# VHH binders against DNA-directed RNA polymerase subunit Rpo3 (rpo3): the designs that were tried, part 11

Target 1, 262 residues: DNA-directed RNA polymerase subunit Rpo3 (rpo3), of Pyrobaculum islandicum (a1rse3)
Amino acid sequence: MPKATIVEKTPLFLKAVIEGAYPSLVNSIRRVIISELPVMAIDYVVIVSNTSVMYDEMLAHRLGLVPLTTPLQALPPIEDCETGLVDPSECTVRLMLQINAESDKIVYSGDLVSERPDVVPVYKDIPIVKLVKGQSIILEAYAKLGRAKEHAKWQAALASYYYYPRIKVLDEKCKEECKDICKELTNPFECTFNKAWTCRDICGDRLIVEWDRYKYVFWVESFGNYDVETALREAFRILKKKFSDFITTLTQKAGSLVETKV

## First folded at step 4 (VHH)

Design e3 (from e2 with S98T K100T T102Y; framework vhh_7b18_3)
Fold by ESMFold2-Fast, scan of step 4:
Structure e3 (fold): chain B 262 residues (1-262), chain A 121 residues (1-121)
Amino acid sequence: as target 1 above (262 residues)
Amino acid sequence: QVQLVETGGGLVQPGGSLRLSCAASGFTVSSNYMGWARQVPGKGLEWVSYIYSGGDTYYQDSVKGRFTISRDNAKSTVYLQMNSLKPEDTAVYYCARTYTIYARGSYFDYWGQGTQVTVSS
């Protein structure tokens, strides 16, 4: 029953109008996108050599924050890794840093060499550590699928929404009086509900601010581990599983109330 | 083709000793980080000991001073010598390639089938 109309779309950003949905459903989609999408991130590091000034713990922490491309369809489902259904080695990707500084140098995320060409740093220019001539850093970093609800390094995306505003300007002077709040009062994608209400405090009854029931402006921004379309498909897969699990539990409890054998 | 095969488990009385052996194939033991983990009845998997490629050894506090990890590179075998065994040491012991997680504990990237150790009087 819910309908979605895309307003803006790039590989890493989507803005859409959602109609015919309860706030609880839209908020559930938002929460899953923010907290439960699986992405690859470095979970642990085996350090062979670190003669830099950075402690091992800080180095491991910085490496964990490097976003990695995550081909969900080419990896085992995170649930299969968690239950031990697949060999642990199939759920782990090794990346290596092996640098002996012949001159003063900055080590970047792009210096990580992955054993899988499809699991690599999204951004290659993230500085990791500075090395002085003669210093070395040699380590193996092990990445695995995780979710943001366990640690922020597994954050795949941001998402939010607001009620779709309906703005009517009865006095043209309101546009000038509100120019520092909303550049275009009648644009529902620029002048959000809260901004419009702030402007109504200035203009009074010369500005009509209302909203549609069960209609929202919704947006999603991917951190680059995968595109926004993949993020949404995965979010809906997770939500479907949650509702399926709820129905199974409810059906099982309802069944326990029935004496079904003669 | 990477394989780890554990042997040496069995039944032993409290205070006794056992030596576990892990035969590795398909890779070079001296070039990898190797360790032992155990699954205690009713609890999850916990690491016991590991040896880094350079030879340094590490132990969980509960086994320190009683257990010794070693390796024979020529035989591609890792050993766990267990002395002064306690009933609490009863578990399935797994040989694995392993490491220390600086952020979240220990992890295993490959392990064998396990060998049962029972400490009971």
Scores: ipSAE 0.000, ipTM 0.100, lowest interface PAE 15.8, mean pLDDT 80

Design e30 (framework vhh_7z1x_3)
Fold by ESMFold2-Fast, scan of step 4:
Structure e30 (fold): chain B 262 residues (1-262), chain A 122 residues (1-122)
Amino acid sequence: as target 1 above (262 residues)
Amino acid sequence: QVQLVETGGGLVQPGGSLRLSCTASGFTVSSNYMNWVRQAPGKGLEWLSYIYSSGGDTYYADSVKGRFTISRDNAKNTLYLQMNSLQPDDTAVYFCARSYKITARGSYFDYWGQGTQVTVSS
C-alpha cells in the first residue's frame, strides 16, 4: 500500500515522498494531473464590437488562455456536462468585457466581468489587447469545463516525479566540487538524478548514483484554477472512475466471450 | 432536439426585396444570439447579422448594413431577415445559425439550418 510524506506544501505547490508504489501507479497519477483535470476556460467569444488592431480570432485565442478560478464542488461533474445529463447552461459561465477607451489603455484579464463571482480570472494583470482613444471592445466570453488532453488551455497543473535518489559520494573532494549543482548530495530534494549525473561527469566513479525501488519524489504545481489539494482529490476521483468503468467493461466483455464459446 | 428551418428564398430581380424566416425548435430564440450567414456559389461562409434579446441589440456586416434588417418574433420563436435593394452579389444560400462563435479552433456556430436559396437575377 503506498504511503506519502509531505515535504513542502503551499496552496499551489506540493512536494511529497511516495513509498511502496509501482511506477505505473505514480505515472497514472501524474498523467491524470497533467491531462485530465477539468478546469474552466473560455471556449468561445461573441464579439459585439472590436475596433482594436487585434483581429477577432486572435482576441478569442488570447481570452481562451486566461486561467479562471474553478470551484469544482460548486459545478456539475464534467462527465455530466459531456453526456448531457445536465443542461448546457449549468456547464457554461458567461464573462463580459465592455470597454470604450476614453484614453489609450491596455485591456487586462481583470477587466472581464463574470456572471459567477466564483469563476473569475486567477490573474488580473494578463494583458489582452491595447486600445487607442476612441476604440472599443464589447464581447461576451463563454467558459466551460474542459481537459488538457483536448486543448492545452484547459491545463490545470504540472506534475512530475523522479526516483528517490540514493547518492554515494566516495570522495569528500567530489562533494566540494559539486556543491553549487547539488547543495547536499545526500538530499534527494536538492539533488535530482539529472543534477547527480552532472556531478558524475565532474567526479567520475567517485560518485555512485542509485535509485530506491518503489520510492519517489513527486511534485505538483497548480496553475491557480484551484489549489493542489483540490487537484489531487479530483485526480483520485478520476482514477477511481476509470477503475470502476474498466471493471464494468471487463464484466460486459467477459459475458460476451462466454456466450460466444458456449 | 435543436432544429432551425429557413424559408422565404427564391428568385428576385436586382433592386428587389425578400423576407427570410427561420423557425427554431428545441430552444428559445429570445435567449440566444441568432445569426444570418450566407454562402455564395463557390465561396466560403459570410456572416451577415446577429440579434440578441438581452438588449434587442443588432449588428450587421458592412456589406449589408442599411439594406438588411434582422428581427425576431419571440412568441412565434422565429427569426427574420428583411433584405432590400438586392444585388446579383447577394445570390447565395442563406442560413440561420445559433450563437456567433469565435474560437481558437475556428468554429463560428454551434447550430444552423439547412439553408434557403436566394437568387438575384433577371
Scores: ipSAE 0.000, ipTM 0.155, lowest interface PAE 14.6, mean pLDDT 80

Design e31 (framework vhh_7z1x_3)
Fold by ESMFold2-Fast, scan of step 4:
Structure e31 (fold): chain B 262 residues (1-262), chain A 122 residues (1-122)
Amino acid sequence: as target 1 above (262 residues)
Amino acid sequence: QVQLVETGGGLVQPGGSLRLSCTASGFTVSSNYMNWVRQAPGKGLEWLSYISYSGGDTYYADSVKGRFTISRDNAKNTLYLQMNSLQPDDTAVYFCARTYTIYARGSYFDYWGQGTQVTVSS
């Protein structure tokens, strides 16, 4: 059976070796992670006051790019929001910004006050706009669930993969010649296929660069809206909805990564 | 063309009351959030209150909460601010303003009123 082996894992990053999967399957997982994972992002802004030098359109655009924590299990599925199965108000969160500058200051993402403590800026130190003494910004920002395929502001994560390299060093001097490209030629997690191929241009036939069939190094990086485990579970939920029969095959091959007990 | 005109300002004694009116032309107030904002001499703009499309949702700055009441008459296309228990600190030029909804992809600009002077003096 196919196997996934975790090489490195933090809350926001995962690197794994995937064995026994067709490239089309691995690429489908990657594409869903990049383009179809739902996150909260500010969709529109109701401006009450803006006496700053920044135009309202630019201010709204910048607010839309602020990553928001997204508790997927506490929110309705995005599909229910899109079909009207739930009231749109259950899929939106209001954040407020009320700043009167008593001195010159920078307004940061952390100055946004959310009506939901579990949907807040991931990073508090993103600069939004500079105010001089006497200027004000008062607005309501409305965040909703969305997907990157509709707009990049809803991107939850990056993901990519490369074929697991099979590197044979025929001349140990080649390791020193390639030190600026690959610290360790025989380490498939540091010397990726592309780097190893670049080393082959230096070493010629003294370095053999091959790859395993159906074996990959796969990585996922979360932008902080939720952790990588949540991202992966949601990716497989989406794939299951798209490909029920194919997902049966995938879950047999992915082990406990996806719960499809139905 | 969009216009907002404020009226009803004047000189009033501390503890007195005034009602400001803002008449809109070129758009319908029932389709927009409407606001009252003021500017005291030598100070920046201070937001005071807003009212939602239906009038079912209102908010007030802490400095005026309990003393000022925002309302609308959609048939007259007019916004009001009832000001009670006026204090010397309420001396300012009062403006009505239409807020607008900006998608984080585009927006539109609205017009401010010209303002009406309110002076609270003993």
Scores: ipSAE 0.015, ipTM 0.319, lowest interface PAE 7.3, mean pLDDT 81

Design e32 (framework vhh_ozoralizumab_d1)
Fold by ESMFold2-Fast, scan of step 4:
Structure e32 (fold): chain B 262 residues (1-262), chain A 122 residues (1-122)
Amino acid sequence: as target 1 above (262 residues)
Amino acid sequence: EVQLVESGGGLVQPGGSLRLSCAASGFTVSSNYMYWVRQAPGKGLEWVSYIYSSGGDTYYPDSVKGRFTISRDNAKNTLYLQMNSLRPEDTAVYYCARSYKITARGSYFDYRGQGTLVTVSS
């Protein structure tokens, strides 16, 4: 029965206080957000022309790191793509880059033209490659849903937490001595547990750093593929599925043991 | 299902010419990106030409530009590589390939034939 109180929320960032949760639960939420949320990213490119000074593999690597908007509700579930339940073409989005430089220019992420208007670069101003007059880049980039645990380019979000700190300042001079580390020592949303511990190294016994049991400051930052609400909803869906799969496995294992009694 | 069968390789003297053929089945050559790739003994794969599906536009690295020509025969669903002014350095197994894929983990071809050996030696 954990309780959550939102402290700060924007479309791409959420900070909340979580109470009444074991560290293992909070860490499981964090781990799923960091490593298991599906996002679209360019998986491979088919290069038709590249007369730039950038070699093909560097170009492909750079393109793979471009965040793409990912409408999870409008795409097949990643599991259906992985098991072949849907046609591979429905799990892949083609983006095209076709530039013949009539003057010196920089090719940007925004120059990619997607076959799906809902799967496009989140940021249009990411530089990809410089072209000199007469040079060209012509390629097809193929994006698919993936997870960070397969490759970092499929990272949807960062998430972290720290124990809710209880800071007691016994000497007011500590506030000035620690100003470069924590602007406000007693503010748990600004002075994280690790920063408070660093201040304790400076102040010694003049600063007491304690924390609440089962109480955390938790934050999530989206890379822009989708908002933090979508990221959290997807994380809870994944955790629920893991728990359901675990129960099913245990039940089937127990059932097979009972059947072997015959 | 998808098959690529190369032919036309052989022994040729330096300065000579060879024409390689690639018979495709299970897909249409004119609707796909097609490559000629080679592998010299003890070396990695090196692409030597490609042609894209939307037109007759062809591309070559400097090592073969002006000497090699890629072409298609739509009626036969066949890809060709005309190789002129051959050099000992051109000695390799030549593969017909579909869809060169470049990923953060490396590069590979979606489909590749069994290859045909070209030996340039006197």
Scores: ipSAE 0.000, ipTM 0.177, lowest interface PAE 15.0, mean pLDDT 82

Design e33 (framework vhh_ozoralizumab_d1)
Fold by ESMFold2-Fast, scan of step 4:
Structure e33 (fold): chain B 262 residues (1-262), chain A 124 residues (1-124)
Amino acid sequence: as target 1 above (262 residues)
Amino acid sequence: EVQLVESGGGLVQPGGSLRLSCAASGFTVSSNYMYWVRQAPGKGLEWVSYIYSGGGSTYYPDSVKGRFTISRDNAKNTLYLQMNSLRPEDTAVYYCARSYKITARGSYTYFDYRGQGTLVTVSS
């Protein structure tokens, strides 16, 4: 059983030490985080009026890139949206833009009005389009739960890892010589493996760079749709479902094989 | 110049309540990610609440979830922390702190600015 120890944690960033895990498990966690976490993003728009200089297609594209807060616990599991187990309307949220320019102005992401107060632009200051006095934009934008593996606009987070380094300094002068590369050579969270090897090029055999097998420094950064703890909780839920589905399929196939052998 | 000034700390009995305020100058609180962090005597920094830039979600660790509430008043450029059902382990210096948007790739530290702090002591 793997063990994790949190080293650094903010709402949008987490760094941890993972012990007793094969690289394939750590990489599976990483891949789920970067490719399979669900977020809300605008999927399509219905334009009622657009007298701005920006074409409809560019407007739709820009709206699709606006990050939206995504309350996962208040929404159906994405699997239920993907399989059609719930009505599509339960996995979509409508937002509106209704701007008639009384003076020259910029329309921002914060001008979107959501039908759900818990699904709104994360950043309200993203410029969408410039309007000249008398111009208007009136549209309905439909956001849906999606995953990064379908399109990059649904990316919730980044994650990566490296082997836990064991660094021994045999000559104190190496610390000063490597100051611009690693502020603390013996700190595994400061001096990563690549940085330590760069320092070894300067110090030679005066610096020993080793690493622990099955021990990693792992980090996750959220793009703001939800906090990093929510991202990890959802990643483990998805991973658990994959394992559960595999076991169920394997068990059903084993039962079928026994039945056909009679 | 960026400044953050905390106030509202003091001595309270277990089960009591306090409301902390953080007056910001040199920037707008609604345009920045804002934290409340604390440091108990002899311990490291622990963040206790976070509010996203603009409008939107708040976050709390399990140690304070359900007891503490972060909020802001954009007109007063002030951040608040409402603390209810206080416990002796909540005794700490409380700081408000600012951070840049996620897309800044320079550092993964908790914050770029913090105030001088306000002391909260929970004792009977």
Scores: ipSAE 0.000, ipTM 0.122, lowest interface PAE 20.3, mean pLDDT 81

Design e34 (framework vhh_8emy_2)
Fold by ESMFold2-Fast, scan of step 4:
Structure e34 (fold): chain B 262 residues (1-262), chain A 122 residues (1-122)
Amino acid sequence: as target 1 above (262 residues)
Amino acid sequence: QVQLQESGGGLVQPGSSLRLSCAASGFTVSSNYMHWVRQAPGKGPEWVSYIYSSGGDTYYATSVKGRFSISRDNPSKTLYLQMNSLRPEDSAVYYCARTYTIYARGSYFDYRGQGTQVTVSS
């Protein structure tokens, strides 16, 4: 059974040591987190007025890149939206911009007004477009759940891992010589394997760089659509579904093969 | 060239239903986005709904969500708007429109029909 020890945790970041896991499992978790977690993002924009210098297409594109808070527990599962099991209206959220510039100003992501208080821009200070006095932006933006594998605007998080470095310092002078690369050579959370190997170029055989088998430093950073616990919980839900689907496919294929043999 | 022709409008009482139709001909682009847009007297055009024909994605303006249903029949090249629980505020000329982009705006539609008048009044 793999073991995990949390080293650092904030609402949007988690770093942990994972022991007793094959690289394929850790990589599967990483890939699901970066490619398959569902988040809300603006997918369609209806522009009523845009007298700004920015073309409608660019404005729509920029709005699509604004991260939106995504309450997964309060929304239908993305699969239900994709199969039509839920009314399409339950799978979309409308946000509005209604700005008539009385003076030169910048329109920010925080100026978007959502019909749902739980689906709003994560960051209020993302600049969208500059307006000169007398210019206006009036639009309706429609957000839906999507996944990064379809488009990067639906990316919820980054995740990565590296083998737990095992560094042996044979000459203490090496610590001082490498201070610009690693503040603490023996700290596996600061001096990554690659940085330690760079230090070996300075120290030569005075530094031994190794790693432990099946032991990793794993980290996840949420872009703010939801917290890191929600991201991990959703990643494991997706992995469980993949395994279930795989077993169903194997069962169906095995049954077919047995029936054709007899 | 794409031609769009709306029909099905009329004078109805509040609470009534109407089904609008839009007959399309001469599809010349790969775009599958079709829209219903309306314009009330003295107001600018208001987007009502869109449908992506191959994906089945539908979206509605908040003012009509839950009351209106957009659908299409690709073999007959017809777009529909089922309007239920009509209100005086729904009185407008209704246009069907096509676009190839993820955004829509009145005069920026690729093609627009002549419209069909809907009047909700006693």
Scores: ipSAE 0.000, ipTM 0.247, lowest interface PAE 12.7, mean pLDDT 80

Design e35 (from e9, 14 letters changed; framework vhh_vobarilizumab_d1)
Fold by ESMFold2-Fast, scan of step 4:
Structure e35 (fold): chain B 262 residues (1-262), chain A 121 residues (1-121)
Amino acid sequence: as target 1 above (262 residues)
Amino acid sequence: EVQLVESGGGLVQPGGSLRLSCAASGFTVSSNYMAWYRQAPGKGRELVARIYSGGDTYYADSVKGRFTISRDNAKNTLYLQMNSLRPEDTAVYYCAASYKIKARGSYFDYWGQGTLVTVSS
């Protein structure tokens, strides 16, 4: 059973040491976090008025990049939305933008008004478009759950790992020579294996750079749609579902093979 | 390529009924946002009814309970069933359709030519 030790944790960031896991498992967790976590993002816009200098398509594109708070526990699973198990209206959230410029102003993400108070812009200060006095933007934006593997705007988090470095400094002068690469050469949370190996090119045999197999420094950073704990729980839910789906497929194929024997 | 052709307008008595049709070509009625607007003489264009891509509907307060917006996917046609018509419903009725501007795509709004509805004795 792999073990994890938390090194640093905030609501939007987690760094941990993972021990007793093969690289393929750690990489699978990383890939799911980066590409398969569902978040709400604006999928399309219906524009009623746009007299700004920005084309409709560019405006829609910018709105799609606005991170939205995503209460996964209060929303249907994305799989249920994709299979039609739930009403499409349960999987879509409308946000309104209605601005008539009385003076020159910037429209921000915080000007979006959501029909659902728990699905709102994470950051209120993202500039969308500049309006000159007399210009207007009136639109309906429709957000849905999506995944980064479909489009990067649905990316919930970044995640990465590196092998736990085992660095032995044989000459203290190496620490000064490598200051621009690693602030503290023997600190596994600051000096990654690749950085340490770059230092090895500078220091030669005065620096020993090794790594532990099955031991990693792993980190996750949430973009704010939900906290890192929610991101990790969802990642493991997705991984368990993949395993379950594989077993179901295998069971169906085994039944088919038996039936073709006669 | 997209065309909307309206029909069904005419003269009706107060309290009468009328069904407007909007035949779409180059555009799929079942998966897009569509609406009925009207413009009375000397007035601006106003939204009467809207049907969302998922089938949800919206009605202006002045017509709620009297008008019904619907689609026939097989005929690729949008309808507006108007019951209990009043003189103030007299207007040119327009069918409108919009592509959703995907936050990675583009669209135009398309309008029909309009069909006149006159409610008088």
Scores: ipSAE 0.077, ipTM 0.476, lowest interface PAE 4.0, mean pLDDT 83

Design e36 (framework vhh_ozoralizumab_d1)
Fold by ESMFold2-Fast, scan of step 4:
Structure e36 (fold): chain B 262 residues (1-262), chain A 122 residues (1-122)
Amino acid sequence: as target 1 above (262 residues)
Amino acid sequence: EVQLVESGGGLVQPGGSLRLSCAASGFTVSSNYMYWVRQAPGKGLEWVSEIYSSGGDTYYPDSVKGRFTISRDNAKNTLYLQMNSLRPEDTAVYYCARSYKITARGSYFDYRGQGTLVTVSS
């Protein structure tokens, strides 16, 4: 029943119109994208040397916040890592940092050397720590798949939606009066409900602001660990698993009820 | 309330063995990722071992591989670290932890115990 029409798509951004879907379904998709998509992030650090001004704990914290490219199709599913279906070594990626400062310098995320070339910092220019001549950082960082619901460092994407606005302009002068709020009053992708309602306060009854309860503007923005298509594919895989798990639990419960009745 | 209590540390001669215990309450060890980490005098935290939920798959760094063994007893809700062929460089405070995590406040664990001191000296 639900239909989706893509309005805008780049590798890291998707905007679509979703029609014929209950709010609970659209919200479930949003929640999975925000909180349950797995990404690689540094989980712990083994520090061999740190003569910088930054404490070990702060250094480890900063490294944990570095986004890492995450080739989901080349990695075991996170569930297999969690249940022991796969060898622990297949679920962990080591990155190394070995810098002895010959001059004053800044250590960047791009200075991390990964044992796996497809799991590397998404952005090479994130500053980690400043070193003065003679200082060193030597450490091993261990990355694993995690989810945002466990810690924000594992957040893969943002997603949101709003009801598709139906804006009717009864007086063309409203367009000029509202141009600083909504460039195009009748454009549902530019003039969102809140902006339209602010315009309604200016124009009064000369502007009608309505929306459809089962039609939405939905958008997803990836933080770069993987593209938006991968994020959506993974979100639907997770949703499918949740539904399958529910059916399994329900059939097991039905069996228990039958046994109790006997 | 989640609580972890380590025990079994002490003074031991080089080449000796110790078994550390971690008694858990408020959650089940068999359903969680569990870790042993240590901190030697004047050094940072070093990860020693981990055990995955359910299956019991384990991992060790090269510094302890073949000498240390992580295990759990589901009936007693207890995590263990068997340490063999101990070396002076194994001297450290050992912590058990649930779900290792890095924070700005120096907390590397979702929940961790108070630690148990292991001293290896002749």
Scores: ipSAE 0.000, ipTM 0.143, lowest interface PAE 12.9, mean pLDDT 81

Design e5 (from e2 with S98V K100T I101V T102H S106K; framework vhh_7b18_3)
Fold by ESMFold2-Fast, scan of step 4:
Structure e5 (fold): chain B 262 residues (1-262), chain A 121 residues (1-121)
Amino acid sequence: as target 1 above (262 residues)
Amino acid sequence: QVQLVETGGGLVQPGGSLRLSCAASGFTVSSNYMGWARQVPGKGLEWVSYIYSGGDTYYQDSVKGRFTISRDNAKSTVYLQMNSLKPEDTAVYYCARVYTVHARGKYFDYWGQGTQVTVSS
């Protein structure tokens, strides 16, 4: 049974040591976090007025890149939206821009007014477009749940890992020679495998750089749509469903095989 | 072919009412976002009101409470009921099919020829 020890945690960042796990499991967790976590992002825009210098297509594209807070616990599972199990209106959120410029101004992500107070721009200071006095932008933006594997605008988080380094210093002089690369050669959270290996090029056989096959430093960084705990909980939910779907498919195929056996 | 034809404009006294009609052809009104925009002398083009495919409505602050947008799906017609008209409402009013733009896609925007509304004094 794998074990995890949290080294560092903030709402948007987590670093942990994972022990007793095969690389395939750790990589599966990483891949789901990077490509399959659902987030809300603006999918299309209904433009009523745009007298700004920015073309409608560019405006819609920029709006699609604005990160939105995504309360997964308060939204239907993305699978239910895809299968039609729930009404499409429960899977989409409308945001409005209604600006007639009485003076020169910049329209920011924070100027978007959401119909749901729990689905709003994560960062309110992203510039969208400049307006000159007398210009107008009036539009409705429709956000929906999506996944990074469909488009990068639905990227929820970054995740990566490296093998827990086992570093042995045979000559204390090596610590000073490598000070600019690793402040502490034997600290696995500061001196990663790649940095330690770079020091190995300086120190030669005076530095031993090894790693464990089943022990990792793993980290996750959220883009702000939700916290890292939510991201990890969702990743494990997705992995559990993949495993259950695999068993169901395998069971159906085994049944089919015995049915076609004269 | 998409076509929008506006009627109902004219001259009215301040405080009066007018009802604009927009006859649509070539598409299904109930499946599209429809709106009214106006061009006021010296101020340029501005939106007035629109109605979603689902029936929700939105209004420019200056007309909120005075104007009402509606549609008759059987007649393929969109209406703008204008009450308590002010001289500042004087403009050419256009019926439009509000366009939808996917973040990376194309859009379609269809407008009528416009109808003049003049609120005297």
Scores: ipSAE 0.000, ipTM 0.237, lowest interface PAE 12.8, mean pLDDT 82

